# VH-VL binders against Interferon-induced very large GTPase 1 (GVINP1), part 9

Target 1, 242 residues: Interferon-induced very large GTPase 1 (GVINP1), of Homo sapiens (Human) (q7z2y8r1479to1720)
Amino acid sequence: DKRLFVLSILGLQSSGKSTVLNALFGLQFTVSAGKCTQGAYMQLLKVEETFTEELGFDFVLAVDTEGLRAPEHSNKSKDRDNELVTFVIGLANLTLINIFGENPSEMQDILQIVVQAFLRMKQVKIFPSCLFVHQNVGEATATDQTMDGRRRLEQKLDEMAAIAAEQEQCLDVTCFSDVIRFDVNTHVYYFAHLWDGNPPMAPPNPRYSHNVQQLKSRILMTATQESRGNIMKISDVKSRVQ

## First folded at step 5 (VH-VL)

Design y6 (from z3 with heavy chain Y54W; framework fv_zimberelimab)
Fold by ESMFold2-Fast, scan of step 5:
Structure y6 (fold): chain C 242 residues (1-242), chain A 122 residues (1-122), chain B 110 residues (1-110)
Amino acid sequence: as target 1 above (242 residues)
Amino acid sequence: QLQLQESGPGLVKPSETLTLTCTVSGGSISSGDYYWVWIRQPPGKGLEWIGSIWYSGSTYYNPSLKSRVTVSVDTSKNQFSLKLNSVAATDTALYYCARLGYDSEGYWFDPWGQGTLVTVSS
Amino acid sequence: QSALTQPASVSGSPGQSITISCTGTSSDVGGYNYVSWYQQHPGKAPELMIYDVSNRPSGVSDRFSGSKSGNTASLTISGLQAEDEADYYCSSYTSSSTYVFGGGTKLTVL
């Protein structure tokens, strides 16, 4: 039974496959791919044999949940979004939270569900990790936008954590870093949009490629830390998905 | 439910500037991986893409209209606008605003506004 | 004057299949797998039917299918129904990184 690292992405208003997941992993070493009954797109990737000993896993299962609250011909209810988020976080060793734009109300709803799920996992001694990926940052003002974005995100996460802690009567939780291991300066990645021109064939933005490599490196680093305890077997995933 | 609605004058005189606004409701212009576009349709003719804008202000225009067209966005009002200079009778058309979605394998325009008829006449 | 060529009209009877062609050049339809199709009922905005040559968005009937051969993309409607009566437009990406449309086809269900 081979070891499996589960990487999930939660996104808003995206078309099917996550642009970030495609940029990170593509399809060049995919073993299998498909859409599950819960609406998530799953892609099984084989880790090159020379790296399996160092990383501590043999396969990566990438789970794309982009499309939460998507308006395109979708009748997705709030209840179904909540069920999908809970399923994905429970399944994942690492969750990427993909933020598009800066709409606080849309972000607040999803962040509340995510924070509550992580808080509940903490209470039963399950410690998944998360990384935030903020897309659509202006290239010319990326540094200023990044600093502003980090401050606003940290404030919102702390607010959601305090609310969740009050509801769950957790006196030891006052901010988001009390819920999971989180540093806004190292666990948040800001990306300019992928294309420098008209999609879908526009030339890639060179700065986006650099940021993708940095995020990929961080994912692998986090995966090696998670492999110390919370790694899954392929049989475990199949029994949970049935 | 995401809705787009065009607004602006139904009649513009030749050589003047046409200004149209698209109001987005049920979703945010700054949320999601989308461009916002203007497309027009002269009576009895096909559709013509005018231009696209990203919420940050990055714009891409149809080369045949580039010298006369400006698209802008106001995220605080959840609106984007079209400004077309030096109009002529040939600019008479239904003007649509729409959302432009895309992925690594394609693109699509959805949803569309209901369209607004602009007649250029004295 | 449209960049992509469509027949002005097509007709069919209920239950039959019809096909609408969209012909371009090697710099648009022939050069890329980026073709979309739109349905427009009188007085209404266009609605997405097919994207990326042959992909259906959720909620679109499987009676609608798309294909491409060389410089020509095709929309096929099987099991033709009265409500399919509408104008249909194709769109393609170009080598100039722009979007172009066909002249439209009026489908009549007789």
Scores: ipSAE 0.051, ipTM 0.549, lowest interface PAE 5.8, mean pLDDT 77

Design y60 (from z3 with heavy chain Y54W S104Y; framework fv_zimberelimab)
Fold by ESMFold2-Fast, scan of step 5:
Structure y60 (fold): chain C 242 residues (1-242), chain A 122 residues (1-122), chain B 110 residues (1-110)
Amino acid sequence: as target 1 above (242 residues)
Amino acid sequence: QLQLQESGPGLVKPSETLTLTCTVSGGSISSGDYYWVWIRQPPGKGLEWIGSIWYSGSTYYNPSLKSRVTVSVDTSKNQFSLKLNSVAATDTALYYCARLGYDYEGYWFDPWGQGTLVTVSS
Amino acid sequence: QSALTQPASVSGSPGQSITISCTGTSSDVGGYNYVSWYQQHPGKAPELMIYDVSNRPSGVSDRFSGSKSGNTASLTISGLQAEDEADYYCSSYTSSSTYVFGGGTKLTVL
């Protein structure tokens, strides 16, 4: 039975999450890809034998969440979204939360879905790791822009966590860091436009490539730490996707 | 319910500049989730992609039209526009605006505006 | 760039299956699994039927299916119905990071 690291990407409908997956992993080492019964797109990547002992796993399963819908505008999609998000987060060793643009309403929509899902996971004692990927950052200097963006994100996450906790009667939750391990200074990545050309395949923006490399390093560090504690086997994943 | 609507003059003289605008409703260009595109269809012929724009202003053009085409975006009005310089009779076509979606497996144009007929004639 | 090659017309009777081909080169259809298909009724804008070679968007009948072999992609319509009568266009990504369309196929339901 081979060892598996599961990486999931979560985002609103058409938030560019599949573009991030492609940038991180491309077609290198892809063994299979397809859509599961839950509606998520899954891509299995084989780790080269020279790295399997160092990393502690044999395969990476990348899971792309089909676009999530705004919670306030759909009865059918809310039911589907909740099931899909719960499945994806429950399966993952690390979840990437993808945010596009800076509209407050768009940010609130994704944060509401994410916080509610993590709060549900907390209730069943599952505490997945997460990273935020903020795409489409403007031309502002990286330091100034990301500091202001981080403050705003932390405030909104804390607000959403407090609201969700009150609704679920969770007295031990007052801010987002009570829901999952989160540090706004180290768990948020800001990305400029990915491609210098037409999607889905175009040369990567050199500035974006540097940030992708930093994110890859963080993902590998998380995977290595997970393998020290306990990592999933492929047979474990099969029982969850059926 | 996302809708796209083209607007602009239906008649342009040879050598002049064609200007069309697409108004997006039921969704936001500034969300940064999609590219926005212009596609044309000469009467009785097939479709031709003209160009794409990202809400930040990054543009990508069909090489056959690149020297004559400019696509721009106005996020405050939720609109994007096409300028085609030095038009000729061969530029007579239905002009569509559309949304360009994409993921690691591919791309798609959906939804489309209803199209606007532009005739190049003296 | 030049358009992808589609037959000018195809025809079938209600209940039958028809297939529309879309042929390119190794620089477009043959080089990438990025093919989409569009249906256009007279006087209407095109509507997405298939994307990524074989994926159906929500709301499109399962009578429509897509496939690809080498440099040729195919759209198959089973259980042909009168409302399927329309023009069909394929589209592919290219090695120049552009998008090209086929010349179009007029489907007639007899």
Scores: ipSAE 0.076, ipTM 0.564, lowest interface PAE 5.2, mean pLDDT 76

Design y64 (from z3 with heavy chain Y55W D103Y; framework fv_zimberelimab)
Fold by ESMFold2-Fast, scan of step 5:
Structure y64 (fold): chain C 242 residues (1-242), chain A 122 residues (1-122), chain B 110 residues (1-110)
Amino acid sequence: as target 1 above (242 residues)
Amino acid sequence: QLQLQESGPGLVKPSETLTLTCTVSGGSISSGDYYWVWIRQPPGKGLEWIGSIYWSGSTYYNPSLKSRVTVSVDTSKNQFSLKLNSVAATDTALYYCARLGYYSEGYWFDPWGQGTLVTVSS
Amino acid sequence: QSALTQPASVSGSPGQSITISCTGTSSDVGGYNYVSWYQQHPGKAPELMIYDVSNRPSGVSDRFSGSKSGNTASLTISGLQAEDEADYYCSSYTSSSTYVFGGGTKLTVL
């Protein structure tokens, strides 16, 4: 049985997912795609054989949370989103939390759902890996601009964690880093237009973009660690999805 | 100012286990995309990579030493350690700890500890 | 694993240029652009001189340069100075996700 790395992407606007996966892994093509039992959209991508030995996996299963946060925000849609997010995070080796643009309300709603899912998983002692990806942050990549964004994100995560913890009587949790190991300076990546680039796009040179390579490094490191630890097989995912 | 320093015994008897510890100061062992590594150098000879560990416990070992080597990490003490089993005279060397980048941080060793000499003798 | 091949020694006079080669295979030096060079003075730990084949860290003199052709990487030192006298080691990532060093080259400044 072939080795599988499951990468989940959470967010409202999912444009650029294929471009990201292609740029980061040099993936050849989609082998299979479809909707799972929870409504998530899944794509099975084959890793080029020259990279499978180095990466420690043969396929990437990309899980999309399309439909997260319906246009009409209601209690019903929020319950659906919580179930979907919990499923997607539980299935994944690594979850990318995709934030598009700088809409505070949209960001807060996504963060609230994510933090609640992480707290629930913490209660059953499951500690998922996650990275935050902030796309379309203008064209500036200056430290001052990204530093302001990082401070704001950290504040919002801490607020959401405190509220969720109080609601669930988790007195040991006062900030987001109490829920999952998180450092806003190393677990958040800001991209202007590199991920929204137009085809044809060559795989990035290691020195082309420091931020792209930092994200790639984290994703590959997580994938490599999973390959040495508890490796997932394609048959395992089929059984879990059904 | 990131600094690494080796510590351990200067003399080990043949067939025993060598244990060395590297203390990291001026930075966190769990920060960034870095592996923490052991490299040795027998007197008058070249460098040999022993193994690497990521703060989460993931390890890579030199195949020639894999059956005898264990590298471990203790993030609470900001330290990582080497255990080399069943030592012989050929294991006599200066042992260095170093930091190794991964992908975005590159595949090179910097900084290095000062090194500690370990002699295997009866 | 087999070590990368370096000449055991090289020598030059002040002001000259010398080149040290580092030869591997397509599974290490030839397959990846992850070659680094280290300078080691007697009694001291190695110090990074070149990374990713040809890049210099901050503080390393422009007299040091690196290159690669096929399975052979090269370190060139121009304007040779007395303090350049040291042992030089190359290193490369391998297709087995391991690291290998060259045998080392002793540079003598005469």
Scores: ipSAE 0.000, ipTM 0.401, lowest interface PAE 18.4, mean pLDDT 73

Design y65 (from z3 with heavy chain Y102W S104L; framework fv_zimberelimab)
Fold by ESMFold2-Fast, scan of step 5:
Structure y65 (fold): chain C 242 residues (1-242), chain A 122 residues (1-122), chain B 110 residues (1-110)
Amino acid sequence: as target 1 above (242 residues)
Amino acid sequence: QLQLQESGPGLVKPSETLTLTCTVSGGSISSGDYYWVWIRQPPGKGLEWIGSIYYSGSTYYNPSLKSRVTVSVDTSKNQFSLKLNSVAATDTALYYCARLGWDLEGYWFDPWGQGTLVTVSS
Amino acid sequence: QSALTQPASVSGSPGQSITISCTGTSSDVGGYNYVSWYQQHPGKAPELMIYDVSNRPSGVSDRFSGSKSGNTASLTISGLQAEDEADYYCSSYTSSSTYVFGGGTKLTVL
């Protein structure tokens, strides 16, 4: 039984998620991949042997929630999404929440479901880590507007947390940071275009590359800290996936 | 099954602004795997790339046209548009929208819209 | 003027092979292996025939092949058929991160 770091990815676009995964981990040797009974797609990646002792884990399990956005506004679709999100968050050591576009209000329904899931985890004393990845923003937005963007995201998350807390009768919760450990200045990453120019041989966008390295460093730091106090084994995940 | 369709005025007066829209159906414009482009062809002549746009709004233009061209994207409508300022008779052409695919080994324009003829006359 | 040089016309008989050249400089065709070819029938939009110098997209006949030597890329059509009669355009990436096209070649099947 080997040591496992579980990374879950929530978001509205499958292509955006795969871009982030590829940028973070490259073309790693995939041991296995498939769809679990709950509807999440899972990919097991082997960490190079030279790094396993430094990182404290042998494998990374990437869990993708393809198709999180409900096709129609119905109670049945919302219950399915709530179940899937709760499963994915509960399985993970770290959850990446992918945001597409510049205005988080357009994702209000999905953010509400995610916040409710985190709140339910808090009620059972589970405190997973999370990071927000804001993909494919305009270059000016990623560079000049990050402070305003972070403020708006924080306000929207606080609003959703207050609504969720009222619905779940959690009077101890007034803002998102009461639900999960969150700092809008350090837990949100803005990614501009991957390329600075026309493909196929356009140079990589330097800001995108630096942001990827910063996010990767944060993920590895989180994984290393988790491995020292809360490491998972593959057998533990098999039991939870079944 | 992905289809692109150009729309806009067939006639534009000299010195005015030409506006064309491309509607994408059968697939989403909000994809990191593709760029969306405008290419034109004056009657009886060859092809000229005008500009490219990524769904986030980043644009790249033919240097010969850069001072007059703006390409924009509306992901909520699954459309992208071309504005060409200060048109002249030499801007008379069939205007195509197309998808720009690429990988580490190259690029390709596929599929193409049917093209729309724009005549600049007075 | 077109950035890439193609012969204005080429002709062949059914069953024969013909080759269309596309000549640029070291800043486009000669500098990169990023050449594509398009077929255009009268009144229709161009259709992709070859990309990355020699790769065929699905649905394109293996009678079409591409190659490159120095500053010149070539499209070869073997077993020429009446349906091949069309205009053919080459395209190349440039050192300025732009796309350029050749002047076009009219293929006549006699």
Scores: ipSAE 0.115, ipTM 0.617, lowest interface PAE 5.0, mean pLDDT 77

Design y66 (from z3 with heavy chain D33E D103W; framework fv_zimberelimab)
Fold by ESMFold2-Fast, scan of step 5:
Structure y66 (fold): chain C 242 residues (1-242), chain A 122 residues (1-122), chain B 110 residues (1-110)
Amino acid sequence: as target 1 above (242 residues)
Amino acid sequence: QLQLQESGPGLVKPSETLTLTCTVSGGSISSGEYYWVWIRQPPGKGLEWIGSIYYSGSTYYNPSLKSRVTVSVDTSKNQFSLKLNSVAATDTALYYCARLGYWSEGYWFDPWGQGTLVTVSS
Amino acid sequence: QSALTQPASVSGSPGQSITISCTGTSSDVGGYNYVSWYQQHPGKAPELMIYDVSNRPSGVSDRFSGSKSGNTASLTISGLQAEDEADYYCSSYTSSSTYVFGGGTKLTVL
């Protein structure tokens, strides 16, 4: 049976998974693609045979949450988002959380949902990794400013973890790192000029290309390490999506 | 080159609503990298941030003004507007519009409009 | 009314260096590296001189520099010139996701 790595992408923006996958991995050999009942778009990608032993998996299942935060009554929308996000995170070996650098309130809402989902996964002994991708940030940001942005994100994640823990009655959780393995200095990537259009029309600038390579390297490293510890098979994913 | 230009009445009576519009030229207000803001300066005094808006309509207001302020955006006209309700003499000020970065594009104001003086008097 | 403390005035001679302080709290200047400085000549809109504590926009003279220690940010102007005479304002992001300005400092070049 073939080994599978599940990569999920969450975000409030209408950025397609294909855009992220094309940026991170280039052209991929798609074996199948479709939309599941929960509303996530899934794409099965075959890893080039020369890399399967190095990476430790044969296929990547990419999962995208289109239509998240669709215009709707806020309670109905949040209930639907919670269901979809919990499903998507529970399915994934690695989740990319896309933060568009535009709206702190919407960012807080999605992060709260995500933290709550990770906390629930912890309770059933599912430990997916996550990386944060902060898109559409200015090129002028110095290292010190990036560090301040990371500190702010960590503070928000800790606050939301405490709130979620109280709601789930988990007294042993006081900060986000109690929920999942997370280091704000190494698990957050900042990108300028990502997906400025629908679809993005301008070619990426040189710094964007460099940053994509950095993120890709981290994803592949994480995927390789995760797969060796918890190798998944296609049959395992099929039982989880049904 | 991006430019911002304020427009609106120079004189408003007490208890009425002040309405100002900022027109953005040389760039799109629909850029996902920026908020658009109003800042005021009473004669001979310092600067005060009033509020910020994103092109999607999301707003953030100075708590001291929140009950009286509404900021709106019209992406089809490349404009955003300020409404300040129940004005008093203490609202007399130069009103500026400006662009504001978010996170690593910075939390700073650039460029600024030229400013428009609004006097609250009967 | 602003929340950040600046001296009301500073003065210097041409060629001299001067420093303007901007003091806040751990919830604004001390908590974040998001301090900016603005120069305002009489009758004109403020212009960005420094952003994110110490960075200069394109076109701003390298005579202008910024720094921060604890709850106090500083703007330093070296080689003072007559055209530097203006009002200077600091601004900071706050833990409440709002923005505050300093009271302003009038620089006189004697």
Scores: ipSAE 0.000, ipTM 0.420, lowest interface PAE 15.6, mean pLDDT 74

Design y69 (from z3 with heavy chain D103P S104Y; framework fv_zimberelimab)
Fold by ESMFold2-Fast, scan of step 5:
Structure y69 (fold): chain C 242 residues (1-242), chain A 122 residues (1-122), chain B 110 residues (1-110)
Amino acid sequence: as target 1 above (242 residues)
Amino acid sequence: QLQLQESGPGLVKPSETLTLTCTVSGGSISSGDYYWVWIRQPPGKGLEWIGSIYYSGSTYYNPSLKSRVTVSVDTSKNQFSLKLNSVAATDTALYYCARLGYPYEGYWFDPWGQGTLVTVSS
Amino acid sequence: QSALTQPASVSGSPGQSITISCTGTSSDVGGYNYVSWYQQHPGKAPELMIYDVSNRPSGVSDRFSGSKSGNTASLTISGLQAEDEADYYCSSYTSSSTYVFGGGTKLTVL
């Protein structure tokens, strides 16, 4: 039986996902793709043989949840999104949370759903790994890459955690670090421009290459650590997804 | 075993630039998910975090020192260094290098170098 | 300078238990479970004794324990021994994504 790494991607839009995955894992082809019963889209990707021994797994299951937009208040839509996000985070060895542009309201919506899901996971003693990826950062918002921008994100996450804790009556939670181990300095990556589809061999933006390398190092580190304890076999995932 | 060792001048004149280097042995500075840090201790006072660097060059600095400090890394020599500009008598301290975190990014310092005393005096 | 408050000195006799406090605010010690403690003997570098409030690294005696209540973290040393005589420093992560240390406590074993 083959070993599987599950990577979940939460986001408001579908841009650059395949490019990032190919750059990080050296993936050669998609073996299977489709929509699961929970509404998420899944792709099974084969790891290049040159990476298989080093990473400790043979396949990557990429799970996409691009249907998380909340343009208006709705209790029914909120329940659906919360269930989907909780499922996706619970399935994953690592979850990437994609934040796009500078729209505070849309960013706040995704952060609220994600923080609430992590808080619920904590209550049942499931501690998923998580990384934040801020894509499409323009020159006007390039300061978000600085310590001041990162501190602002942490303050926002702490606020969301406090609100979620009050709603769930969790008196021992006052900030995001009470929900999950998180360091805004090492768990947030910024991409000024993300390519759609396949990247050219020589990228036009040198910072893009730097950030991809750092994110790759973190994902590979997480994958290697998980492969020694928590990596699933394909047969295990079939039982859980059915 | 991973070991860190500081080196640099023991005496620096006011207004000049202090330069210190930390040599890492027993492990690679580019392996794992660690930050490499500088911490100082003025005589008879507590410890003060100066700044942190990832092997790729990403840096984070203490806001009180940010205008005067630069941390850099040389992965080919397995070293990282501290430059502190426009030094004054208040910069007299024991300077330590240390490692921050581990693969899950901890918030503690281990191991530490032995420390080097830097005196700022004319 | 250091933002966390520790007593300047504490003392005890061999076999006694002593506790060193480290008081901050809701933006550091009170806000996060990322408190660490370091032991420093004269002329030597600090050594990690406790991380993440209450965890001991391999090789550290179980006589050392850590805890936290509100904005105050505590290091307790039971069965005090002569070799425990040293300076002790606490550290915490902050809401500004920085690190802050206590002023240090000199432990004297009588």
Scores: ipSAE 0.000, ipTM 0.421, lowest interface PAE 16.4, mean pLDDT 74

Design y7 (from z3 with heavy chain Y54F; framework fv_zimberelimab)
Fold by ESMFold2-Fast, scan of step 5:
Structure y7 (fold): chain C 242 residues (1-242), chain A 122 residues (1-122), chain B 110 residues (1-110)
Amino acid sequence: as target 1 above (242 residues)
Amino acid sequence: QLQLQESGPGLVKPSETLTLTCTVSGGSISSGDYYWVWIRQPPGKGLEWIGSIFYSGSTYYNPSLKSRVTVSVDTSKNQFSLKLNSVAATDTALYYCARLGYDSEGYWFDPWGQGTLVTVSS
Amino acid sequence: QSALTQPASVSGSPGQSITISCTGTSSDVGGYNYVSWYQQHPGKAPELMIYDVSNRPSGVSDRFSGSKSGNTASLTISGLQAEDEADYYCSSYTSSSTYVFGGGTKLTVL
């Protein structure tokens, strides 16, 4: 039975999450790929033999979801998205929450979905690991002066957590850090637009490439820490998915 | 469902500026990996890509039209617009707005507006 | 004049198969796997039929298929039906990071 690291990525429809996932792992090491019954696409990636001992795992299972719909019409239209979000977060060693652009409505939509899911999981004593990836922000927001952007995101997360806590009658929750272990300075990555030309073959933005390497380093560090503490086997994932 | 609708004058005089607006409904122009494009079709002829815009304001133009064309976006109104300067009879065409999707494997134009006919005549 | 060459017209009978070619150069069709096809009924806007050479969007009949060999991309329609009668346009990305279209092919279902 081989050791496995499970990475999931969530985002709204058209959130650029497939671009980030492909930039991190590519397709050159895919040994298996397919769609599951939950609306997720799974790719099994083999880690090069020379790196398996230092990383502590043999395979990476990347779980990419079909884009979540904005919850704009009714609470009942969110049922599918809630189930999908709970599934991918519960399956993963690490979940990437992908936010695209600076559209306040779409940012609020994805934050509402994931905060609600985290709050429900907290109530059953499940504490997921997650990172936020905020793509396609203005250059000013994605540069060294990201402090204002991080503060705004933290404020939004705290607001969503307070609202979710009221709806779920969790009076001990007043901010997002009460829901999961979260530090806006180390758990959020800001990316400017990927392309500096006309897609699909436009050259990548050099700043985007640097940020991808930073995120990749964080993911590998998290994976190494998780594998030393709790090594997951492929058979364990099959039993959880069934 | 996402819908695009062109609007603007049906008749423009030679040497003047043509202005067309595309209104996006059923979705946000600020959403995701989409560019918003203008494509035209002279009567009885093929399609010609004019230009693309990302909601941040980044624009890309057909080199044959670059000196005369400007595309802009207004995210507060969920609209994007085309300005074509110094029009001539050869600019008479159906003008379409469309969404440009893309991934690492390619690109596609979908959906399209219904098109608006612009005639350049004195 | 169009950047990509398509036959002006093609015809077939119901139930038959037809193929529409789209020929460019190594700087567009031959250089990239970024070819899309659009169907246009009289008085209507174009509709996406194929993207990335051979990928079919949701809702498009599996009677439509795409392929590419060298500088020529092809759209094949099997089991021709009366409603397939329309103009068909190909599109390709170019080495100048632009988009070009073919001149269009009028399909007549006899």
Scores: ipSAE 0.013, ipTM 0.445, lowest interface PAE 8.0, mean pLDDT 76

